# Designs tried in a protein design chat: VH-VL binders against q9vr94. Part 3

Target 1, 124 residues: q9vr94
Amino acid sequence: GVTEEQMWSAGKLMRDVCLPKYPKVSVEVADNIRNGDIPNSKDTNCYINCILEMMQAIKKGKFQLESTLKQMDIMLPDSYKDEYRKGINLCKDSTVGLKNAPNCDPAHALLSCLKNNIKVFVFP

## First folded at step 17 (VH-VL)

Design u2
Fold by ESMFold2, last read:
Structure u2 (fold): chain C 124 residues (1-124), chain A 116 residues (1-116), chain B 107 residues (1-107)
Amino acid sequence: as target 1 above (124 residues)
Amino acid sequence: QVQLQESGPGLVKPSETLSLTCTVSGFSISDYYVHWVRQAPGKGLEWLGVIYWYGKTRYNTPFTSRLTISVDTSKNQFSLKLSSVTAADTAVYYCARELWYSFDHWGQGTLVTVSS
Amino acid sequence: EIVLTQSPDFQSVTPKEKVTITCRASQSIGSYIHWYQQKPDQSPKLLIKHASKSFSGIPSRFSGSGSGTDFTLTINSLEAEDAATYYCQQSSSKPYTFGQGTKLEIK
């Protein structure tokens, strides 16, 4: 199946694409987000949005539940899947009411929900 | 296969600079985080610092004035320099690869003794 | 800085016993705890990651549990080769830190 090394490499690719787009987000701040320290600012929220779009988890501020579940089945080792599936479903409405919110607020809301509802949270 | 190997002098005089290298194989040094960890004789493990993707570093607070971690991509090596050493810096020094928050591969370690 | 406190510091055990080692964090770290085994004159080896996920090739007698601040490593039927020092390590925030270690010896 998919290995943790393959998952790590996919994660690095996402950071390679997204981090240069947000120069106010330092490598240290991005790594703090990886450890679960999720700030609430325009620059960090939009960096998170970039990552979530690459995962096909968000599109135009809307959580893409079914594509997220599909990507999870493809990209995670089997030992992660049950906990992630549960947490992803618990977050199905996390962006409801935020369609036109500024500063990439839907991405912040989605990631915060996933962190709170997945026991071991991995993020690039 | 993933492998890490530490190398450097076994004996360093007080006040001098301790210099170690970590040679890696089975992965590109630009693709993973590598950490340095040490263990004084008979003691526990102490985290020294990390080098992230793109060459940025983070050091444990007591070492910020004395520690430098760097990379040499042409040699597939990580380096550690610790300046102004004392007997308290006598330890086995390890390099270790991080994969998703844990250290999945460690070098064998190298003992450095600080003594006149 | 997050302090990890292991218990016990030392335990003398007989083969086939069930052994439990605890690790307590000074603040919540979710499941960002990892367990290592270190035999004399060897480097640490990863046993359990993310509180409860076995690393590849680790015998099934090793298991981990807990979340938040209280974590446990369990060896369900100790073997003589399990005599070693065991460390927990957190990765919730930098600096990463280790517990002080738990030494297991066979009687």
Scores: ipSAE 0.746, ipTM 0.911, lowest interface PAE 1.0, mean pLDDT 92
Fold by ESMFold2, fold request of step 23:
Structure u2 (fold): chain C 124 residues (1-124), chain A 116 residues (1-116), chain B 107 residues (1-107)
Amino acid sequence: as target 1 above (124 residues)
Amino acid sequence: QVQLQESGPGLVKPSETLSLTCTVSGFSISDYYVHWVRQAPGKGLEWLGVIYWYGKTRYNTPFTSRLTISVDTSKNQFSLKLSSVTAADTAVYYCARELWYSFDHWGQGTLVTVSS
Amino acid sequence: EIVLTQSPDFQSVTPKEKVTITCRASQSIGSYIHWYQQKPDQSPKLLIKHASKSFSGIPSRFSGSGSGTDFTLTINSLEAEDAATYYCQQSSSKPYTFGQGTKLEIK
């Protein structure tokens, strides 16, 4: 199975791609998001959206439930899978009604839902 | 095999600068967060600071004006400088690697004594 | 900063007994608590991460529980080699902080 070091390396790659696109998001703010402090601003929401798109969890503001479940099986260590599968399913409707919302609001809604429904929350 | 090892002078005079190096092997220091933690003799653990990906640092509040953490990725080393030391800075100093929020590997520690 | 308060500060225990160490956080930290063992003249060793996940190679007698503000490290059947000081550490917010430690001695 996938190790926590492999999960960490995949997470760093996502930050390497997404953080430079949003220069108003500092490294400190991005790391606060990693620790579960999820602000609600256009720049931070769109940074989150970039990460979630790389995970194939969101596309054009719409939560991709089937793709997210498949990616979770590939990219997470076995010890994380049961809790994440449960939390991901609880969030299946988290972006409903938000597809045209501005400021990457669907990404904020999805990540907030996942954090609230997964006991051990990890995020790059 | 992941290893961290602290090195530097064991004795530092008051008001001088304490300088330590952490040499790592088994991982690239630029790929992980690395922290400094210290422990005064007979006391608990005190977090000093971290260096994130890309070289950004965060220091514990009492040390903000005196502490510098830096990295040399070509040597797989990071360093700590603590200026204007007093006897209160006498401690064992550890470097530690963070993997997903916890410290999974620690150096052996090095005792630094501040004495005239 | 988040203050972690451990209980007890010190305990003398008989081998094979169950030992419970608590850690209380000054504000909610979810499950971002980790437990370390430190034997005399050694560096800390990670035991339990994320409140309840055992680190690699840790004996099954060690377990962790809790969420929010109240956390517990349990040693189900104490062995003589478990005499050490135990620390909780939070990673919910910088600065990361440690509890004051709990020293276990064998009777």
Scores: ipSAE 0.746, ipTM 0.909, lowest interface PAE 1.0, mean pLDDT 92
Fold by OpenDDE, last read:
Structure u2 (fold): chain C 124 residues (1-124), chain A 116 residues (1-116), chain B 107 residues (1-107)
Amino acid sequence: as target 1 above (124 residues)
Amino acid sequence: QVQLQESGPGLVKPSETLSLTCTVSGFSISDYYVHWVRQAPGKGLEWLGVIYWYGKTRYNTPFTSRLTISVDTSKNQFSLKLSSVTAADTAVYYCARELWYSFDHWGQGTLVTVSS
Amino acid sequence: EIVLTQSPDFQSVTPKEKVTITCRASQSIGSYIHWYQQKPDQSPKLLIKHASKSFSGIPSRFSGSGSGTDFTLTINSLEAEDAATYYCQQSSSKPYTFGQGTKLEIK
C-alpha cells in the first residue's frame, strides 16, 4: 500500500485540479469538508463531485461501488483498507434517487455517508 | 528526510515578547499544517496553535490575545510570537508537523525561560 | 475543550511484563486519538495513531485499541528502553488536547 504522505500528496493534486473550477469554494471551506463539515450548496457539492470523480467513485451522479473498492486498494495505506471497505459497502445506495444536475446532490450524499460510516475518514 | 528545528532566545524578560522560529526541511511548509506545542518543566503537553498551508491560523483560547503564528514560505520557516510573557510561559516549545490529524514529526524543542 | 484523563499517572514494572495505559475522553472522539512516547530530554515520538494504527518503525510490542471515549495503549513484554512518559492526544476537535501523561519506570 501507499504511505500516508503519498496519500496526502495525492489529495493535494486532486485539490489543485478541482478548486480552480469552483472559485466560490475557498481553501478553508475545502479543509472544513475534509474535516467533516460538509455544507450543502451547489458549489461545494460539485466541488466534492469533482474530487469523487477523480477517485472514480462517482460517475454521472451514480456511486461506483466496484470502482471505488478498486481505487481504495490502490490509494490507501493498508491499515485503512478494512474500515474503508466496510464503510463503502454501507453507502452503496447513498446516491439512489438523487439528481446530479444542477446541484450535485449525489456527491453530497455519498461523502456524507462515507464520513458517517468510516471512523478514520481521510478526504482530500 | 523530514526535520523541524526550533530556534530563538532561551531567556526572555517578563512583559516582553517571546519570539521563536521553526525551520523545516525535507518537505515544503506550503504543503502541510504545522503546529506549536509547549511543555512546562515537569508538566504535560499544551497545544498552542496551528497555521495552515494557506496562511490562516487558529489559536488555543487562552492565547488568542497574545499569540501570533506566521509563515515565511521563501525560507521554509514559520514563527511564534507570544507577547506579555510571565513566568508561567516558561517551557520547552516544540514545533510539529501534522499528517492526517497526528503529529508525525517534532522538532527537538527549545527551552524558553521567563525571568527578570 | 475535550478533556483526556489517563490512568495510571505512574507505573513501575519489571522487564517482560505487560503494561496497559488507559485514556478516557470527556466526550466521544471516535478514533481520533493518538499515542506518543516521550523520553527524558527528548521530543514526543508518535507511536500509535487513530487508536490502533502503528506508526512506521514502531516495535510490534506496542498496540492500541478503543473507540468513542475509552482507549488503551498496551506494551506487550516491556523492555528497558520503554521507560518514558506516554501521552494520549485527541484531534477530533480544536483545541487539540493531551492527556496528563503516564510515567513508566522499569525496575
Scores: ipSAE 0.787, ipTM 0.928, lowest interface PAE 0.6, mean pLDDT 95
Fold by ESMFold2, look of step 17:
Structure u2 (fold): chain C 124 residues (1-124), chain A 116 residues (1-116), chain B 107 residues (1-107)
Amino acid sequence: as target 1 above (124 residues)
Amino acid sequence: QVQLQESGPGLVKPSETLSLTCTVSGFSISDYYVHWVRQAPGKGLEWLGVIYWYGKTRYNTPFTSRLTISVDTSKNQFSLKLSSVTAADTAVYYCARELWYSFDHWGQGTLVTVSS
Amino acid sequence: EIVLTQSPDFQSVTPKEKVTITCRASQSIGSYIHWYQQKPDQSPKLLIKHASKSFSGIPSRFSGSGSGTDFTLTINSLEAEDAATYYCQQSSSKPYTFGQGTKLEIK
């Protein structure tokens, strides 16, 4: 199964791709988001959107529920999966009505929902 | 596999700079967050600071003007420098690796005594 | 700064008994709490992370629970080798902080 070191390395790869695209998002801000302190600004929301797209969790502002559940089997250790499956399903409608919203608002809504519904919350 | 080991002088005079090195093996220091934590004799654990990916640092508030944490990737080492030390800085100093929010591996610790 | 207050400071216990150590945070920290064991002259050792997840190789008698501000470390059948000082640590925000410690002795 996937180890926590493998999950960490995949997370760093996603940050390596997304963080340079948003120079107003500092490393400290990205780390605060990782710890569940999720600000609401265009730059931070679009950084989050970049990460969520790499996880195949969002596409054009729409939460990709089935893709997210499949990616969970690849990216998470087995001990995380039951709680994540439940939290992911609780957030199935979190981007409904936001598909055309500006400033990457659907990404903010999705991550905020996941953070609120997963006790052992991890994020790149 | 994963190991961390602190090294440096065990005795430092007041007002001088305390300088420690942590040598790691079994992982690349650039791929993880690495922290310094200290423990005064008979006391609890005190977090000093971290170096993140890409070399960014964060220090505990009392130390922001005195503490420098840096990395030497060619030697797989990171270091701590604490300036203007007093007897209150006498402690065992630990380096530790963070993996997903917790410290999964610690060095053995090194005692630094600040005295004339 | 988030203050963590452990209870009790010290406990003397009989082998095979259940031991409970609590940690209270001054602010909500979700599940970003971790527990360490430190034996004399040794570095801390991670036991429980994310409030309730056992670290690799930790005996099953150790368990953790709680969320928000109130957290518990439980040793379900104490063994003599469990005599140590136990610390909780939060990683919800910087600076990271530790509880003051709970020293556990065997009667």
Scores: ipSAE 0.694, ipTM 0.900, lowest interface PAE 1.2, mean pLDDT 92
Fold by OpenDDE, last read:
Structure u2 (fold): chain C 124 residues (1-124), chain A 116 residues (1-116), chain B 107 residues (1-107)
Amino acid sequence: as target 1 above (124 residues)
Amino acid sequence: QVQLQESGPGLVKPSETLSLTCTVSGFSISDYYVHWVRQAPGKGLEWLGVIYWYGKTRYNTPFTSRLTISVDTSKNQFSLKLSSVTAADTAVYYCARELWYSFDHWGQGTLVTVSS
Amino acid sequence: EIVLTQSPDFQSVTPKEKVTITCRASQSIGSYIHWYQQKPDQSPKLLIKHASKSFSGIPSRFSGSGSGTDFTLTINSLEAEDAATYYCQQSSSKPYTFGQGTKLEIK
């Protein structure tokens, strides 16, 4: 698997892509999200959606279970995979019934679910 | 390879300002959170503060009025200034890099003695 | 701040024995606990991340467990080079805090 340093670098790249698209999301807020403090606002949710799309975890507001599991396998250090696999499966229905536009609610729901079901939560 | 190295005077007089610099290599200081930690002789470790890659700082409560951490990205360095020092500030001072919530790399540490 | 209390403060053991060091947090910190090894006149060295994840290059005889408030560092089949002071550290909230340390001597 990848190293934690590689995972950190990859996360930084994702931020560099997504943050400029949502200027109302400060770097501090993005940092808080990484630490599990996930606010619920249109801009923040859509920023999260941007990150999750890059991870191929969400598409058109729908959680992509198989894609996420695949990406997890290549994007996480080995020591993280088991816990994330379990958490991901527990969140398989987290986006069901939610509308994507305009507030990116599915992205918020998915990330919140993952945060609540993964003890060692890492996010870009 | 990742390296951190502390530098500065090893002796400071009471009431003066302790000033240290940490020079890093093997990574960009603009990409990581870096911290200062100290250890009094024969004692445990004490977290002093952090400076984030985006320039924000956070200090441990006892030091909020005396501690300043800054960064010089052009030199790949960050610094510590601790004002109004007393004998209680005598310690080995470490700079360290944070990676996913833990300190994965440390400097060798530099002893600073506060004495008249 | 979150207070971390280690036990014991000191332990003297024979090579090849098993040692367990405990770290108790004053409040729940999930799995945001890390273990460091510090030898005399050296800087701390990261051993275990997030309660149970071994850091790169760390021998398999080192392991960690626990969640919430109670954590343990276990060293199986001790070697002479394991003589050091061990610290737990929490990153659940700032300020970051360390345990008081456990000094391990090898007979």
Scores: ipSAE 0.804, ipTM 0.935, lowest interface PAE 0.6, mean pLDDT 95

Design u2
Fold by OpenDDE, look of step 17:
Parts: structure tokens; sequence; C-alpha cells
Structure u2 (fold): chain C 124 residues (1-124), chain A 116 residues (1-116), chain B 107 residues (1-107)
């Protein structure tokens, strides 16, 4: 698997791409999201959606389970994989019924679910 | 290999400005958060502040008026300036790299004594 | 700020014994707790990150557990070289804070 440094580098690239697209999302808010403080607003939700899309975890508001599991295997250090695999599976239905919800609600729901079900949770 | 090294004068007079440099190697200075932590003799660890790879800083509340952290990417160096020092600022000062919320690498630290 | 309280402040133990150090947070910090070892005249060294993940190169006798507010560092079989002060540290919110430290001496 990848090293934590490689994971960090990849995460940084994702943030560098997504954060500028949402100027109302401050760096501090993004850091809070990373630490599990996930607000519920259009800008932050869509920022989260941007990151999750880059991870191939969400597409058109729908959680991509198989894609996420595949990306997890590629993007995470081996020591993270088991816990993430379990958490991802627990959140497989987190976006059900939200596909057409406004304000990137599926992304919010998915990330919130993952945070609640993964003890050592890392996010860009 | 990842390495951080603090440097600066070991003695500073009261009311003067303490100035330290953290030289890094083995990683890109523009890719990581770097923190400053100090430790008074025989005491615990105190977080001073952080500088992000994009240049933003955050300081611990007691130091907001006196502390300045900066980065020089051309030299692979971080800097700490603490103004109006007193004896209470005598400590070993560390710079440390953050990787996913933990300080995975520390400098050796540099002792700064504030004395007249 | 989040206050971390370690217990005990000091412990004198015999080699090969099991040592347990506790760290309690004033509020929930999830798993964003890390443990450091500091030997005399040395800089802190990361032991355990995110409550239970061993840092690279750390002996298997060191382990961490806990979530929320209560965390534990365990040395399963103490070695003489483990004489040091141990600190917990939280990264859940800024300012980052440390426990007051636990000094471990070997008899």
Amino acid sequence: as target 1 above (124 residues)
Amino acid sequence: QVQLQESGPGLVKPSETLSLTCTVSGFSISDYYVHWVRQAPGKGLEWLGVIYWYGKTRYNTPFTSRLTISVDTSKNQFSLKLSSVTAADTAVYYCARELWYSFDHWGQGTLVTVSS
Amino acid sequence: EIVLTQSPDFQSVTPKEKVTITCRASQSIGSYIHWYQQKPDQSPKLLIKHASKSFSGIPSRFSGSGSGTDFTLTINSLEAEDAATYYCQQSSSKPYTFGQGTKLEIK
C-alpha cells in the first residue's frame, strides 16, 4: 500500500483543486471538516462533494460503493484499509433517497456517515 | 530522511525579540504544516503556533500579540519571532512537522535563555 | 481549550512489568490523541497516533487504546530503555494541547 506521506500528498492535491472552487469555504472550515466538524451548508457540502468526486466515491449524488472500495485499496495505507472497508459498507445506503436533493446533500450525508463509522478517519 | 533543525541565539535579553529558524530537509517545505512547541526547564510541552503550507498561521492565544511565524521557501526554513521576552520565555524551542494530525518528526530543539 | 489530564504524574516500576498511563480529555476528541516519549535531553518521539496506531519503528510492547475522552498508553513489558516522560496530545481542535506528562522511572 501507499505510505501516509503519499496519502497526505494526494489529499493535498485534492484540496488544492477543490478549495479554490468554493471561496466561501475557508481553510479553517476545511480543516474542521477534516477533523470531523462537518457543517451543513451548500458551499461546504459542495466542497465535500468535490473531494468525494475526485475520490470517485460519489457521482451525481449517488454513493459509488464498488468504486470507493477500489479507490480505498489504492489510496490508503494498509493499516487503514480494514476499518475503512467496514465503515464504507456501513454507509452504503447513506445517500439513498438523496440523489436529487439540493445543496450537495448526498455528499454531506456520506461524509457524516463515514466519520461516524470510522474511528481513525482521514480526509483531505 | 525527514529532518528538522532549530537554530538561533541561545541567549536573549529581556524585552528583546527571540528569533529562531527551523531548517528542514527530506521533504518539501510547501507540503506540510509545521508547528512550534516549547518546553520550559523541567516543565511540560506548550504549543505555540502553526504555519500552513499556504502561508497562513495560527497562534496560541497567549502569544497572539508577540508571536510571528513565517516561511522562506527559497531556504527551506521556517522562522519564529517572539517579541518582548521575559524570563518566562526561557525554554527549549522545537519545530515539528505534522502528518495527519500528529507530530511525526521533531527537531532536536534549541535552548533559549532570557537573562539580563 | 481542551485540557488533557494524565494519570499518574509519576510512576516507578520494575523491568518486565506492565505499565498503564491514562489521559483524560475535558471534552470528546474522537481518536485525535497521540502519545509521545521524551527521554532526558532529547526531543519528543511519536509513539502512538490516533489513539491506537503505532508509529513506524515503535516496539510492539507499546500500544494505545480509547476513544472520546478516555485514553490509555500501555507498555506490556517494560524495558530499562523506556525510562522517560510520556505525553498525550490532542489534535481535535486548536490550540493543540498536551497532557502534563507522566514520568516513568525504572527501579
Scores: ipSAE 0.317, ipTM 0.835, lowest interface PAE 2.1, mean pLDDT 93
Fold by OpenDDE, fold request of step 23:
Structure u2 (fold): chain C 124 residues (1-124), chain A 116 residues (1-116), chain B 107 residues (1-107)
Amino acid sequence: as target 1 above (124 residues)
Amino acid sequence: QVQLQESGPGLVKPSETLSLTCTVSGFSISDYYVHWVRQAPGKGLEWLGVIYWYGKTRYNTPFTSRLTISVDTSKNQFSLKLSSVTAADTAVYYCARELWYSFDHWGQGTLVTVSS
Amino acid sequence: EIVLTQSPDFQSVTPKEKVTITCRASQSIGSYIHWYQQKPDQSPKLLIKHASKSFSGIPSRFSGSGSGTDFTLTINSLEAEDAATYYCQQSSSKPYTFGQGTKLEIK
């Protein structure tokens, strides 16, 4: 498995790709999101969507459960995989009924669900 | 190899300002938080404050009026300034890196004695 | 602030024995508790993260458990080199706080 440092570095790379696409999202806000403080706005939701797409967790506003589990297995240290696997599965229906609107509601719903179902939460 | 190293004067007079530097290497300072923790002789650990990679700071309540933490990205250095020191501020001062909510790397610490 | 209370403050143990150190939080902190080892004239060393996750390079004889308010650090088959002071630390909310420490001596 990967080390925590490797995980951290990989997350930074994803932020570096997505943040420039959403200039209204400050680095502080992105950092807060990493730590589980998830606001609900169009810009932040779509920023989150950008990260989730890079992780292959969302496609066209739809949660990709199997893909997410696969990516989780690659991106997390071994000692955290079981907890995240369980949390991810609990969020399998988190995007059901949500439209892929410009405000990226599915991304917000999914990340919020993950935060609420994973005890030691972290986002890129 | 990740490394943090504290440096500064080991002796400070009462009412003066304690100034320390934490020099880091082996990682990008833009990816991590750095904390300051101190330990009085024979006592436990006390959290002083944190500086985030984007420059934001947060201090422990007792130190909000006296403590300043800053970063110099060009030098890979963090700084601590504690004003109006007294004998109670005598301690070993540590800087530590936070990775995923824990301090995974610490400096060796530097003893600062407040004495006239 | 969240207060962490360790027990015991001091313990003297014979090599190869099992040692248990507890840490109680004044309020629930989930799993955001970490354990450190500090030997004389050295900086603290991270042992356990998030209550039960062993840090890299730490011997398997060290383990952690608990959630909410009650946490435990266990050292199985104690070695002479384990003589040190152990601290719990919470990162659930700021200010971050430490337990008062548990000094472990080896007979």
Scores: ipSAE 0.881, ipTM 0.955, lowest interface PAE 0.6, mean pLDDT 96
Fold by OpenDDE, last read:
Structure u2 (fold): chain C 124 residues (1-124), chain A 116 residues (1-116), chain B 107 residues (1-107)
Amino acid sequence: as target 1 above (124 residues)
Amino acid sequence: QVQLQESGPGLVKPSETLSLTCTVSGFSISDYYVHWVRQAPGKGLEWLGVIYWYGKTRYNTPFTSRLTISVDTSKNQFSLKLSSVTAADTAVYYCARELWYSFDHWGQGTLVTVSS
Amino acid sequence: EIVLTQSPDFQSVTPKEKVTITCRASQSIGSYIHWYQQKPDQSPKLLIKHASKSFSGIPSRFSGSGSGTDFTLTINSLEAEDAATYYCQQSSSKPYTFGQGTKLEIK
């Protein structure tokens, strides 16, 4: 697997791509999201959606289970993988029935679920 | 290789301002959260504060009125200023890098003695 | 602030023995606890991240466990070079806080 430094760098790159698209989301709010304080607003949800899309975890508001598992295997240090696999599977239905437009509700639901089921969740 | 190194005067008079600088190498200071931690002689570790890669700071409550942490990205350094020092501020001062919530790299520390 | 209380404060042990150090948090911190080793006149060294993840280059004899409020650092077979003071540290919330330390001496 990758190192934690590599994971940190990758996360920063994702922020660099997604934050500019949502100017109402401050870097402080992004940090709060990473730390598990996930607000529920259109801008923050869609920012989260942007990050999750880059991770190949969500597509058109649908959770991509197999893709997520593959990406996590590539993007995480080995010591994180087992817990992530378990948490990801527990969240397989977290986006079912939710509408993507306009508030990116699936992204909010998915991230919230992952945060609740992964003790050490290293979101960008 | 990642390295941090503290520098500054080892002796400060009471009521003066303690100033330290941490020079980092092997990484860009603008990419990481960096912290100051101190250790009084024979005592444990005390977290002083953090400066985030985007320039914001947060200080431990006892130091909010006296502590200032700043970054100089051009020099790949960050600094600590602690005003109105007393003997209680005598300690080894460490700078450290945070990676995913832990301090993965530390400076060697620098002893600062407050004495008249 | 979250208070971390380590036990014991001091322990004298014989090489090859198993050593256990505990750290109790005043409130739940999940897995956001880390263990450091500090030898005299040296800076702290990261041993274990997030309760149970060994840091790079750390010998396998070091391990960590626990969640919530109770955590343990274990040295399965103590070596002479392990004489040091060990600290737990939480990063669940700011201010970051440390345990008071556990000093290990080797007989």
Scores: ipSAE 0.831, ipTM 0.939, lowest interface PAE 0.6, mean pLDDT 96
Fold by ESMFold2, last read:
Structure u2 (fold): chain C 124 residues (1-124), chain A 116 residues (1-116), chain B 107 residues (1-107)
Amino acid sequence: as target 1 above (124 residues)
Amino acid sequence: QVQLQESGPGLVKPSETLSLTCTVSGFSISDYYVHWVRQAPGKGLEWLGVIYWYGKTRYNTPFTSRLTISVDTSKNQFSLKLSSVTAADTAVYYCARELWYSFDHWGQGTLVTVSS
Amino acid sequence: EIVLTQSPDFQSVTPKEKVTITCRASQSIGSYIHWYQQKPDQSPKLLIKHASKSFSGIPSRFSGSGSGTDFTLTINSLEAEDAATYYCQQSSSKPYTFGQGTKLEIK
């Protein structure tokens, strides 16, 4: 199984890829998002969208339920999986009606839902 | 195996700068967050600050004007400098690694006494 | 900043008894609470992370529970080696903060 250190390293890779694309998102703001302080602005939402796309959780504003469940099996330690599976399924409709919403709004909605429905919530 | 070890002078005079080094092994210092935490004699734990990926720091509010946390990646070392110390800064100082929100490894701590 | 208040401050306990230590946060912190054990003249040791997830190698008599503002650390069937000070720590918001500590003494 995947270790928490391997999960951390994968998270750093995602931040290495996504954070430079959004220079208005500071390291401090990105870390606040990691702690669950999720702002609602175009730059922060699109940074979140970049991370979620790397997790294969979102594509063109649509939550990818099946691929998210698949990636969970690859990227999370076994002890996290049952709670994540439940929370992911509770969020299956979180982006419904937001497909064409501006400012990466589907990503904001998805992450907010996941944070609220997963007790041991981790985010890079 | 992950290890952290604090080092520095055990005695510092009031108004001077407290300077400590945290030497780490078993991980690259640029890949993880490292925090500084202190504990005054007979008291609880007090969070001082953190250095994130890419060298950005965040300090606890009372220390923002006196505290500097930095890295030397060539020596795999963190450093802490606390200026203008008083007796209130007497404490055991710890460096600790964060892994997913908690501190999974701590140094052994080093006692620094501020006294004339 | 988020204040964590532990109860009790001190408890003298008979071996093999159940011990419960509480930690109350000044605002909701979800499950971003962690528990540490500190023996005299030693550094803290992580016991429980994310309210209820046991750290690697921790004896099963240690467990954690709670969410939101109210959290507990439970030691089922206390052993003599468990005499220590216990701290809760939140990671929901910076600055990270610790409770004031709970000292357990063995009768």
Scores: ipSAE 0.778, ipTM 0.920, lowest interface PAE 1.0, mean pLDDT 92
Fold by OpenDDE, fold request of step 23:
Structure u2 (fold): chain C 124 residues (1-124), chain A 116 residues (1-116), chain B 107 residues (1-107)
Amino acid sequence: as target 1 above (124 residues)
Amino acid sequence: QVQLQESGPGLVKPSETLSLTCTVSGFSISDYYVHWVRQAPGKGLEWLGVIYWYGKTRYNTPFTSRLTISVDTSKNQFSLKLSSVTAADTAVYYCARELWYSFDHWGQGTLVTVSS
Amino acid sequence: EIVLTQSPDFQSVTPKEKVTITCRASQSIGSYIHWYQQKPDQSPKLLIKHASKSFSGIPSRFSGSGSGTDFTLTINSLEAEDAATYYCQQSSSKPYTFGQGTKLEIK
């Protein structure tokens, strides 16, 4: 697996891609999201969606379970994998019934679910 | 090679301001949270405060009125200023990098003695 | 603030023995507890992250466990070089806080 430092750097790269697309999302808010303080607004939700899409975790508002598990295996340090695997599986239905447009509700729901089911939550 | 190094006067008079600088290398200070932690002689570790990579700071409650942490990205440094010092502020001062909620790298520490 | 209480404050042990150091939090902190080793005249060194994750380069004899409020650092087979003071630290909420430390001496 990757190192925590590599994971940190990778997260920064994702932010560099997604934050410019959502000017209303401040760097501070993005950091808060990383730390599990997840607001519920169109801009922040869609920012989260952008990050999750880059992780291949969500597509058109649908959670991609198998893809997420695969990406987790290559993007996380080994010591994080078991916990995340369990959390991911517990959130397999977190986006069911939610409409993606225009507020990116699935992204918010998915990330919130992951936060609630992973003890050591790490996010870009 | 990640490195942090504290520097500054080792002696400060009471009521004066303690000023320290942490010089970092092997990483950009703009990419990480960096902290100050101190340790009084023969005592435990005390968290002083943090400066986030986007410039915001947070201080431990006892120091909110006396502590200022700042960053100089051009020099890859961040600093600590503690005003109105007393003998109780005598300690080894450490700067440290945070990575995913833990301090993965520390400076060697610098002793600051407050004495008249 | 969250108070961390370590036990014991001091322990003297013989090489090759197993030792356990406990850290109790005044409130639940999940797994946001970390362990550091500090030798005399040295800076703290990160040993264990998030209760049970070994930091890079740390010998396998060091391990951590626990969740919520009760945590343990275990050294399975002590070596002379393990003489140090060990600290737990929580990052669940600010201010970050440390345990009072456990001084480990090797006989």
Scores: ipSAE 0.882, ipTM 0.954, lowest interface PAE 0.6, mean pLDDT 96

